# VHH binders against q9c0y8, part 2

Target 1, 316 residues: q9c0y8
Amino acid sequence: MSASHPGILHEYTERLVAFELVGKSNVTLTSNVTRSLLLFVGGLGDGLLTVPYVQELVNPLDEIGWSIVQVQTQSSYIGWGTGSLKRDDEDLHKAVDYFLHIGGADFSTRKIVLMGHSTGSQNVLYYLTQSILPNYLIAGIAQAPVSDREAAYQFNGKEKTKELVDWVKAEYLDKGLGNDVLPRSKVENFFGEVPTSANRCIDLTDVRGNDDFFSSDLSADDFAKTFGNLKEISGSTAHSQLILLMSERDEFVSPSTDKAQLLNRFRESIRPTTSNSSLSGIIPGATHNVGPKSSPEALKWLINQLITALRSFIDQ
Below, E stands for the ipSAE of ESMFold2; O stands for the ipSAE of OpenDDE; V2 stands for 0.75 times the mean of E and O plus 0.25 times the DockQ between their complexes.

## First folded at step 1 (VHH)

Design d9 (framework vhh_7d4b_2)
Fold by ESMFold2-Fast, scan of step 1:
Structure d9 (fold): chain B 316 residues (1-316), chain A 124 residues (1-124)
Amino acid sequence: as target 1 above (316 residues)
Amino acid sequence: QVQLVESGGGVVQPGRSLRLSCAASGFTFDDYGMGWYRQAPGKQRELVASISWSGGSTNYADSVKGRFTISRDNSKNTMYLQMNSLKPEDTAVYYCARSLPYHGEFKSTGYDYWGQGTQVTVSS
């Protein structure tokens, strides 16, 4: 389907863009009126306009003085197969820095919330754990945090996934060939036609690989090393909040997984405890991307939860 | 809590054999690669042998290749090091270790948990 969307395409660094949808007010981040933004990063295969609910967020956010901006990174579309969380983090820092320096010149009133969908959830958690955060970046939101490794187990089998990991380590990583693209015939059942490096394959499918934050078989100690390591905000003793929003009918999560119990394990691991948001929860009836096959209440629940979160940040 | 317990060390004459064992607990053993390290007094710790989660892939230091064999029994949560044709230069404390993913950004690359070690002395 073809459609036209009014907005501003921001070039935040060479070759990379971010798209801001314009709401009914016609106020944008380039306006003289300082406004806050929700910076949205998609999952594997996503780019601009590929996650349908993002378009549904524009007017609700506009009504409370927020813009939604979708970030294109080097990992957008098929680029993720040769990427890393570290490369994504570098792109996201460039986007954040760009949006700090545009529009009305009242940086004390501008707030940034980073929101991720699917593997964008790993991007958010990674961003919040690497280093001290700028004082305007106040929260991360992870929508549909799922284990890519356990999804591989579900769709390809645990034994086949572990066999792939062992083969990639022996034939590529042990030989210093981590940046080499794997033969398509070896990985097409896992990653389709996407060119996938040895490093990226391991990051997504190995136990405790660089992306392996959300697997149900991880220990409390494993979660403490990620969720337990949220960083301070620069110039403040405050810490960023993390909001986790799981989809009730997520097709990438095994039916044998107790999502409520898993979410509780994530939340119990968050440190400092002040970063653990009471707004975390399960989106009723939602598919992975809160798409058309979701229960009718799913999108409304998500919108209301996000508006509640963003309003609380304005009122601080 | 992750625990790794080594056993089987001792004093032997050159040319003899020893078998080290490492009993693992507190994690899903068959999800991890494992390794044996050794450290002689005044020297840096060095990797002796490593084994993949399944036992299908093994690597050895050049100094022990052809003499030592690493293996594992996932049903017993145990890793082994069969040491043949022992030399005085093999004298060291031997540590078993749990492997990290190669590119762990929240953890050090290499190995994250270590046993307390077992002494191997090769003396005439």
Scores: ipSAE 0.000, ipTM 0.150, lowest interface PAE 16.0, mean pLDDT 86

Design j1 (framework vhh_5j56_2)
Fold by ESMFold2-Fast, scan of step 1:
Structure j1 (fold): chain B 316 residues (1-316), chain A 128 residues (1-128)
Amino acid sequence: as target 1 above (316 residues)
Amino acid sequence: QVQLVESGGGLVQPGGSLRLSCVASGFTFSYTSSYAIGWFRQAPGKEREGLSSISGSYGGSTSYSDSVKGRFTISRDNAKNTVYLQMNSLKPEDTAVYYCAADRYGSTWLSPEEYDYWGQGTQVTVSS
């Protein structure tokens, strides 16, 4: 559907933007009224306004004093194919730094929550585990965390995926050509029209590749390296909360995967244990992107869960 | 821009077989693609009916209407960016224009209103 959205387009770098949607109050992050933000990063192929539920969050968040901001990174749209979680993390830190320094910020009550969709879930987990967190980043929310590797197994076949991995290692990584774009004819069945580097291919499709956080065949020790390594908030002994929200009818997860058991395995690995949010769960009837094909209750459940979380972060 | 082109229609005798092809352009089937392709048909004077669909993304889930279960099989060839409908045990009542359609959200639901992009159609005639 085509639509117009009132908001502020922020240039957080000379080439990258973040779009703050404005709710019915007309209060913004540049206003003198104190306002916290949910900083949203999409998945592979996403950019501004591409995830359907984000626009539905604007007014519910506005009512509780929160703005939602969608971040465009170098990985937005087709850029992810030559990117990395590390490059995404660098962009997200620049966005966070920008929003900590814009006018009207009251850091005593203003908080930042980082929310990711799909591979944005890897971005959130990476951010919370690889960097000392700024004082104002108090939680990460991962919506529809899924295994890209297991998705490739389902779509292209496990053996074909392993054959691609072996070929990329032999012909590119072993030769120091990790940044080279793979021939489209070799990878179009995996990545379509997207120019994809050897490194990015391996990150997404190899066992324990840099993006391989959510695969059901990973061990407790594997999960401990990610979920078990949440960083302290700078200047505090406190740790961010991690909220994991899986979609019940996620079309990007094999029907053979028990989502409840997999979610429980992720949650059991979270350290410190105080960062394991009780608000984690399965969104009833939700498709991967909580889109129009979800059951009627799915979007309302997601909105209510987020409102509950965000209110607890301000009123703690 | 998404474009879909059907082929493989024609005249066949009852009990015969046909394979329809749908070539997609403007996107590629990959595990990162949320698109689904559905096959629909429309006979003169009747509403457009959903027959079968296949997800273009992970899992490759399929669905079939009761009228074609066991007779029709949907499949994809991602290297050719093509979805096929293999039609066996054809009956005179299968005579219709056959359309392929794409849904951006990967839905395998067989409701025409769920699909945003449509091919031009290919005629299938089952002559007794």
Scores: ipSAE 0.006, ipTM 0.382, lowest interface PAE 10.2, mean pLDDT 86

Design j2 (framework vhh_5j56_2)
Fold by ESMFold2-Fast, scan of step 1:
Structure j2 (fold): chain B 316 residues (1-316), chain A 129 residues (1-129)
Amino acid sequence: as target 1 above (316 residues)
Amino acid sequence: QVQLVESGGGLVQPGGSLRLSCVASGFTFDSGSSYAIGWFRQAPGKEREGLSSISGSTGGSTSYSDSVKGRFTISRDNAKNTVYLQMNSLKPEDTAVYYCAAKSPYFGTYLHESEYDYWGQGTQVTVSS
């Protein structure tokens, strides 16, 4: 379907944009009134307006003085195949820096929350735990954190996935060709038509690859390395909150996986423990993207959970 | 309302050919928001498997499973709002109910059923010795 959306297109750095959707109040991040923002990053294949529930968040957030902004990174649409979490993190820091310094922005009062969908969940976790750059986020929200590796096992077979990993290591990584794009014929069943580098393939499909944060076969020590060191907010002794929202009917998670138990294992690994948000949970009846095949209550639950979280950050 | 209707199934001898058609309604392939179409099959007592997909409005990127690559060809006729699956060199193992399905073009995995939002009723293909 085609549609028009009122908003502001922000050029936060050379060649990259962020789209702020405008709600019923008509107040924006460039207004003389200081607003807080939820900065939204999508998953593999996503860009502006591709995640349907984002549009549904505009007016509920507007009512509480928050704007929702969708960020385009170099990894948006098909760019992710030659990217990395580190490159995404650099783009996200540029966006955050931009929004700290525009309009009525006063960094002492403006709150920024980063929300990720799908592999955007890895972006959130990387920003909060593994980034070498300062943290300005009061919270991160990961919606539909899933294992891309275990999804590849489910859809392509575990043995075929491991054969791909071994082949890429032998023919590319061992030869110093990690940045080279793999032949489409070798990876089209995994990544379709998307140009995919050897490094990116391994990051997503190898055991303990750089994107492998959420796999159910990882140990408690593995989770401690990814969840166990949330950063202090720059200029503060406070740590960011982490909220994890798994979809109950997530089609990218094997039916054999106990989602509640897996979520509990992620949460138990969060340090400091005060960063483990009590608002984490399972979105009832939700598909991966909380889309039309979800139960009717799923979207309302997500909206209510996010409003509850954002309201709780007023004193942060 | 998106609807998909399959046709062209039937009984064929090993080594024969069939062409399946999938007529879509509720959207058009000429639009910028055109759905991708996938072909799937399910044999008795087995899981549904993805065979082929076609996406995009202007050219259509195609994908094929290893089991049908070189034997099956997917194509589209935007004017007729129809996707075809040309099946050559049919084998008894190809006996199944064949389904067409529609999904958003923005996901990279085109051969898994869980990504598809709308499904046809299916058409029976029997390859018998």
Scores: ipSAE 0.005, ipTM 0.306, lowest interface PAE 11.2, mean pLDDT 87

Design j3 (framework vhh_5j56_2; at its last look DockQ between E and O 0.01; V2 from the best seeds 0.00; counts 0 for: pae O 15.8 > 2, unsure alone 61.0 < 65, placed apart)
Fold by ESMFold2-Fast, scan of step 1:
Order: C-alpha cells, then structure tokens, then sequence
Structure j3 (fold): chain B 316 residues (1-316), chain A 129 residues (1-129)
C-alpha cells in the first residue's frame, strides 16, 4: 500500500536531503518554537521511510517537543556498497551542522540526539569517537548494533567468508584496487544486486575491518579503541551519552552469542564512564528491525525507552 | 553462486504421491533466516502458479495455494540445506514443471519479501495412467 506523510524535506547539503515527519502538534524545526531533534540514520539498504518503527516514534516524540528527522546519505539505498564509515561521517556532520543553524528558536536550548539502526549503529559510534563533537550533540543511540562479520559467518559460513576476504585482499587490496567494484558473480551470495567495492567488502567482513565494532570475538583492547574513545562536546568538558539497544530475537546475531554478556562488555568499555547510559538494554521480543515478527510488546518498550531518554536530556 | 537444484519428479498415477527436493548452494538455510523458499509450477500454455512457501524459522510460517491446500506439505531440513514438497493425492491437473525459488538477496542486500530472484531449473511431474 502507498501512503502520504506530512513533513518537511530539508536540503542539508548539495544532493542530500533529510525528511522531518510532522506530528499532531504541526510544530517543526522551522517553527518559531524551540524544538530538539532525533536525527535518524538507517542501516544498509535503508533510505527515507524504510524503517517502519520511525513512523511510530513521530507522535510520542512530538508530545515531548522533539522532531524525528531521517537522513539520506550518499550510502542510502544501494550507495553503501561503494561507501565507507568516513564518508558517512562527513555526510552526518553536514546534516548536524545544518540542523544547528535552522529554525526560529534560540540554539542554546536545541539538543541533538543521533540514532542509528543496524549499521547506523556503527555510524553513531564512529561519529562520537572521531572528531570534536558539535555543540549540543548530547547523545548517541545504537539500535540493533550487530556484527556484520559474524552475520556473514552465520549465513554464508565462516570458511567461505574468510576465503572471500583472502581473495579480495590478494586480487584487489594488494594491487591497489580497493575502490574497484567486485564482480557480481563472485560476491552475489554476500551482496546480491549491490555494487560493492573491495574496500567496502573488507570493511564489513574482515576481522578488525573498519566496520567491525560489535563482534563477540573482539578483545577488551579492541573495544577500548571505539567505546573507550568518546569525544568531548565542542565548547564543553561534557561528553555525549551512549545508549545501546540490542534486539532480543535479532536474526543477524548467532543464538550462540550471549547478548546480555556482549552488551555488558560494550558498556564496560565506555569511557568516560559517565557516558555509559543506564538506559542501555535488550529490547524484549524484538527482531532486528522491531518488525512484525517481534513480540507485541517490543515496539512499546522501544518507544518508552526512547521517551525516557529524551525527557532526561531536556530536564536541567 | 546462489543455485537451487530440484529433484524427485517423474511419472505417477492419479491418487499417487511424490516428494520433491530442492537443494540450495551458495547460501545456508537457517532457522534464523528471514528469507523464504517457495515452490511454483508451470504447465504448458498456463501462467506460473505459486504453490507453497516456508519462512526462515524452524516450524516457521507456511503458506499454500487453494489448489494444493490439504494435499501438499512443505518442509525443510536446514542441516541438509534442502526444502521438500510432499505431494499427495495427485491429480492429472497437477502435471507441470515444478520449480523452487528463494527471495534471498544476499546478507547485506535490501530484503524484499516475496520477490523471488533465484530459481532452479525445474523438475517435471506427470500424473497419468
């Protein structure tokens, strides 16, 4: 079924847009009323309106004075196959900069939360750990942070995944061909129809590849390099909060993985320790995207958790 | 790399039974998979007809077309990377080439439920005396 959604399409940079869904209040980020925002970045294959629970967040967030904005990046839809976390980070910084400077409100009261779904979780963690954070980016939320590498082991086989990695290194990376698109016939079972560069393949599937933040076989020293390196907010000694929300029935996580133990290992690695949000947890009965195969309580839990988090950020 | 191979077709008398097998290679069946595997058939001069599908989870959702409901049963064996179609009470109108297909797109590809891109070569079923 097709549908129409009220909202504002923001052109945050040349060629890239962000879509703000409008709630029952009809207040937007361009209104004369001060309004904070949750900037949402999807996972691989996502674009505007592709993650169904985002629509369910609109009115609950609207009731507490928050807008939800879904970002289109160069990696949206099939663009991720020739992308990188660094390129995504550059797009997200442009989006954040745009939203810091629009609206009729006093910027001193506007707060920004960056939320990622799936590989959007890598985008969030990367953003929080690379460069000085923009003023008022007060939290990152990672929903369904999963190991892409371990998912490949689960669905394609560990030996076949390692064989792919070795082949890509020998035939592309060692020859300086990292930006070349891999032949579809060789990688179709991993990437289907998506044109995928040698670099992107390795980022997702190699041990300690550039996207490999969440694998259960990583060491405490590995986690310290990511979770242990949250940057300060510009103009402040404060740090953003990091909230990690894993799905209990995530189909991309091996059932042999103890999710509670893995979540605790991520959280124990967070530095400074004050950025380790007590709101992190496991979404009961949730599939990867909190979709129709989830328990009926999963979406309500996610909404309640996000409302609790966002309310805590606006209270002085 | 993704391949499906059907087997088990043949000649059978009306009222008889056959079990078709579909062996997958290039991806692994798992109770945790979100993809579906389906059985289809095409008789001469007719359009391709969907018959049955099974979702990723062990004991997961199954579907059947009205023409085969109660007579055909779909099942899977993840350890053998195989999906089966048990066909009972076969009728002359069941005569067709039978295909298995999957909507599996690759692990990192956009998933579009019910869009079957990978097809086997087919196996002939003939119901005649």
Amino acid sequence: as target 1 above (316 residues)
Amino acid sequence: QVQLVESGGGLVQPGGSLRLSCVASGFTFSEYSSYAIGWFRQAPGKEREGLSSISGSEGGSTSYSDSVKGRFTISRDNAKNTVYLQMNSLKPEDTAVYYCATDYKGLFSSYTPGEYDYWGQGTQVTVSS
Scores: ipSAE 0.139, ipTM 0.516, lowest interface PAE 3.9, mean pLDDT 86
Fold by ESMFold2, look of step 2:
Structure j3 (fold): chain B 316 residues (1-316), chain A 129 residues (1-129)
Amino acid sequence: as target 1 above (316 residues)
Amino acid sequence: QVQLVESGGGLVQPGGSLRLSCVASGFTFSEYSSYAIGWFRQAPGKEREGLSSISGSEGGSTSYSDSVKGRFTISRDNAKNTVYLQMNSLKPEDTAVYYCATDYKGLFSSYTPGEYDYWGQGTQVTVSS
């Protein structure tokens, strides 16, 4: 039935929370202000406790001195339908700033890694490619960096998706109605019951829409604007590492897509090259969210990669 | 809207058989081969129990609980957008309301394993002499 999860609910800005799950050591971010932190953001539809592997990370991370925190943004649950990557990024910056300053107004030295699942991967890449970062992150991890546009092509058809995009542009964007919610009957095969604005629809489904970071038909020049544009950390010349973890059996990726080749194209585009982590890879046997349809080894592999990465950040 | 409708319940003597049907509307089960339809039941005074599931994937991945394995068989007819539960060797302890449910969430919702958000209204199965 329902379970209770011991932890600390942090209000990192007015009415937005992040939930720190507590491991067996009972050490927390408030009991040790230099304790390291994995800040986790889910994808479309996600919120607290919705991505199945997060709960499994608590004790492995605790054993190496890391807390895991699940962040709620304005886009959590059904809020994403009227949101944007920019709005998400503003929320995430507030969360990072909050955790850097627990225990006082003066500079904190805790290490923070931002990890995203699915569309949370766009959040991670967007965060790392903004102007000079005002907050300290040492790495980003993108699990299942999947093209929303190509998923729409796979499940709803390329021509039907283009027809929707053209219709939304003509009936909404060209009329200054970008913030209007689209009729559910018109878009339910794309967005289900989630109220979705015209702008959000275009962001997700148009060629080079604002979320369109991972499509296999993008050019090297397109990837240079994102993967090739990681920013410096404020007050340092060090650059965040970027770790990309694809799911081998990701149901939102076309079976015709060579995931190893696509991953290599993403990685080859990463600039500065020092941010291109060798820990990137393909999670063997994993479904999109590494859920119960995954092979038994998938979760173990993911945990091992994360522990390897997080340990390396402590030793640096 | 996504709808699931069960049928085929009724009164059966011990040792008998029934075939339940679950007709889906508002989505085509076979077009979303990574999602599944599951069968559940709830007996009076007991918690809802998962019985079996089948995916739309090639080969139709199936699962069964230990309580029904060997007696119940799940199958599908994609042309009719329907999933079946063939129940054989029925016992009085199989008396319950039987539900079908799907974990389909729409294209841009995250896959959340084991979360069935769309449920039928149920069909009563009664096994008694």
Scores: ipSAE 0.012, ipTM 0.265, lowest interface PAE 9.0, mean pLDDT 85
Fold by OpenDDE, look of step 2:
Structure j3 (fold): chain B 316 residues (1-316), chain A 129 residues (1-129)
Amino acid sequence: as target 1 above (316 residues)
Amino acid sequence: QVQLVESGGGLVQPGGSLRLSCVASGFTFSEYSSYAIGWFRQAPGKEREGLSSISGSEGGSTSYSDSVKGRFTISRDNAKNTVYLQMNSLKPEDTAVYYCATDYKGLFSSYTPGEYDYWGQGTQVTVSS
């Protein structure tokens, strides 16, 4: 594995950066105004190049005229503990705005696809459905969308999770202390060493919390409020495409969960129906992050699926 | 632009029935599953009261206030982009202007008027002997 990666560090805000990985062609977003980009956002705990497959996407995407850019938000690394989807969305919108216009480009010149891994999938859905800010994505890709709540059930126990939620509500939220950081001694089993606010705890672990998009026990009404509510692309009557890519061997999804059925439930909820991409599917043999424990074909499948998707967007 | 138009109001005797219609435009029930439509009423000198709501999802959830539960039924017709309120066993105290409302995005299914963004002009319902 390479220790160094060529690329361009972009300051898309005064304090936040994104890294454009440069492929073999050496074409960049600044050197070519028509260059499109896959904007990548990781999940909880992720930062630059913490998701193994990201670096593997660089050259394949480069060959078809796409750059991959990994964005750092305020939630990157351990920042998520005191963050929110709303904050993330604001950062992502700033990134999108920056990359739409660098090199003198316009929103009609290049296309942006937002790809989220793990909890990054919540960012993708939030951007496309709940954000009050304008949508400039041609598509969103949710890779390994999982329920953080159900993950907590799996790893910590359903009852203990509920106890935590109840305690946080009683001791913090009901007292107007939602922004306070919870004692590590109380939540370290859930959130590790990450300082976690009361609000963030509830977002991730409460039923219908702000991050509760992908739980298997959600109702059709719940999915309608998210999947069923894709926004128009700003300045257009068109809607973004939504691609959902679940990992077949996702260790954060309960073994008792039928992933195919769950994926179908998500897809069937997507509105408008034209946004429901046929490219959604299950990555064969893939662990959560399509990492080294995945089947050898998993990464190849993901790459091919992405190439297919991205090519289709250029033709639009 | 989202628009709602109520119809079906009128004069009815106590114990009678009416069926109100709310036709939505600016969005289609078949294209979007994320909407909520609620029925409200306002009697003279009283605050606007939430009565019932229905979601846009398949088999959309319905809710009723205690004041109308068992007597009123909310339903929808996707083909007509219309929500109905069947009102049975009407009482004089049901006399009011009836409104339908939507948040269009289906974020709310409550009886709180402030959570809805689009309103119809209302239709008068009078229950009197």
Scores: ipSAE 0.000, ipTM 0.241, lowest interface PAE 15.8, mean pLDDT 92
ESMFold2 (binder alone), look of step 2: mean pLDDT 76; pTM 0.783

Design j4 (framework vhh_5j56_2)
Fold by ESMFold2-Fast, scan of step 1:
Structure j4 (fold): chain B 316 residues (1-316), chain A 127 residues (1-127)
Amino acid sequence: as target 1 above (316 residues)
Amino acid sequence: QVQLVESGGGLVQPGGSLRLSCVASGFTFSRTDSYAIGWFRQAPGKEREGLSSISGSSGGSTSYSDSVKGRFTISRDNAKNTVYLQMNSLKPEDTAVYYCAAEGYWTSLDKYAYDYWGQGTQVTVSS
């Protein structure tokens, strides 16, 4: 449906925007009181307002002194097909820097939580593990962390996925053509109509590809390379908390996968152990995007879990 | 080790009925609400086609190909680790080897969506 949303559209870098939805209080990130920030990044195909529950978070967060901002990156909408986690990370750092200094004001003490949906979960884990954390980035939240590789196995078959990987390596990567867009006829069953580079295809579909953080067939050593390397906050010995929220009825996770066991394996790999949030869990009855086909309690559970986490950061 | 075994095939006259069974071993159907099993068939010289699939715990979410809607019914008995295909109003065109497939995504009729396959059971519809 068409609708109007009250908010502020921020241009945090050239041609990239972040949309702050304004709650009932009308208090914004430029208010005379420093507001805490939940910076939200979507998954493949997402942009502004495409993840339905984000709008439902506005007023609950507003009531506890938090603003929610949905970030547009170069990877938003169809841009992800020629992107990388590294490029996404560069955009997210620019957005964070903008909100620490918005309107020429100094908000360098602002508490920031980075939340990702779907492949936004890879963005969160990448940000926390492979980049220097800005002061006051206090947590990352990964909602519906899923294996894109195992989703490809589920939807297209494991052998077909491995054939694609082998072909892309032989015909593109081995020839130095990693940035070239693959023929649509070869990848439309995997990525639809999205122009997809050889590098991006391999990142998402190859065993231990650059995006392959959440696959159930990865070893403890594989998880230690990602979950085991959460970075310190700049100028501090403190580490951000990592909260992992899997959807119980996630259509992108194979029915053969024990989600509770997989979540436990992720959590057991988190280092330092103090970054392993007890608020991680499985969202009861939730589809991948906690959408309309979810159980009625799913969205309320998610909202309550997020409010509990964010309140704990204020009360500290 | 996941294994699927089909049974209940045989010879039947046009207009008759058969019930196929698919028994799983090495796993249980009550493991997850999203667990999906599908029925496929393949006639000589033709490609394997999807007929019906079922997922979910109680009653299950179901899907049917247009060629069998209203004639075939898929069901599951999680306590017996079994999925059934009730086939009514059978036609000579239904003659094929029938396959059970497991670990597909939600009610898919695409053969590539399934990780595990049974050996098949022959159904022949003839006078």
Scores: ipSAE 0.000, ipTM 0.127, lowest interface PAE 17.8, mean pLDDT 85

Design j5 (framework vhh_5j56_2)
Fold by ESMFold2-Fast, scan of step 1:
Structure j5 (fold): chain B 316 residues (1-316), chain A 130 residues (1-130)
Amino acid sequence: as target 1 above (316 residues)
Amino acid sequence: QVQLVESGGGLVQPGGSLRLSCVASGFTFGYESSYAIGWFRQAPGKEREGLSSISGSRGGSTSYSDSVKGRFTISRDNAKNTVYLQMNSLKPEDTAVYYCAADTFGSPYEHLSRSDYDYWGQGTQVTVSS
């Protein structure tokens, strides 16, 4: 349904915006009161206001002195098909830099947490592992981290997915055409009408492709390179925190996958070993998007878990 | 302008060793740089395969394909903007053109996929024959 949402639209860089939803307090990141920030990144196809539970987070976060901001990147809506985690990471660093410099911020008390939904979870993990984090950015939260490759196996078949990968390598990558958009007729069963480059197709569908962080067939060595490589906060010996919130009834995860076991493998791979394992978990009865088909308690569980996590970051 | 130049190839007997060098220009391999350098090879009639990579802000993250693990070692010298591939116990099946590749943005998840890399050298021939 059509609706109006009160907030501030931030232009964080040329052509890209971030939307800060305003809660009952009317306090924002531009106010003379310092506020902490949850910066939200959607998944494939997402943009501003496309993940409904984000609106439900506004007032609970407002009550504890946090704003929620949804970031638009070049990959928002259909842009992801010609994008990469690398390009997304550049956009996210620009957004973080912008929010570090606005309002009456006291950087000793103003904290940023980066939260991703779906492939936004890959964005979060990539961000936390690329460089020394700004002294303001303390944690990442991954909601519904899923394997895009294993989803392709589930919906299109493993053999057909591997045939696509082999064809793209032979006809595009081997010819130096990685940035070329694939013919729609070859990829519409995987990516619909979204223009998709050869590189992006491989990143999502190949074993150890650039986006392949969460597949159940990855080794402990594979997980050590991502989860085991959380970067320290600038000017500190502290490392970033990572919280993983899987959806119990995630329709993009194969029924053959033991989600509790997979989550435990992710958690056991996190280095340093000491800080956030108890906050990660499985959202009871939740669909991928914690949507209307979820159990009635799923959304409230998510809200309560996020509030618990954000409060712990202020106290730590 | 980013450029990669491989050197150190040549002819060796089975069981011999070679050290390949990859010199980068147009960017620096600082410890704080989020870069990745990969070594690939292409044998006659075969696809280009990933062999080894090195990445991370401190260059501490390395990976190897099963075919070369234990025989090849990747290392870097940031002061020389150079990445090395030390190849030991060479076999006739190691005969190929060897390429280095750079992702100047980098990846903490070291990939052996061609699509991970934006810049490529021209290659250096390695022949292992009696």
Scores: ipSAE 0.000, ipTM 0.188, lowest interface PAE 17.6, mean pLDDT 84

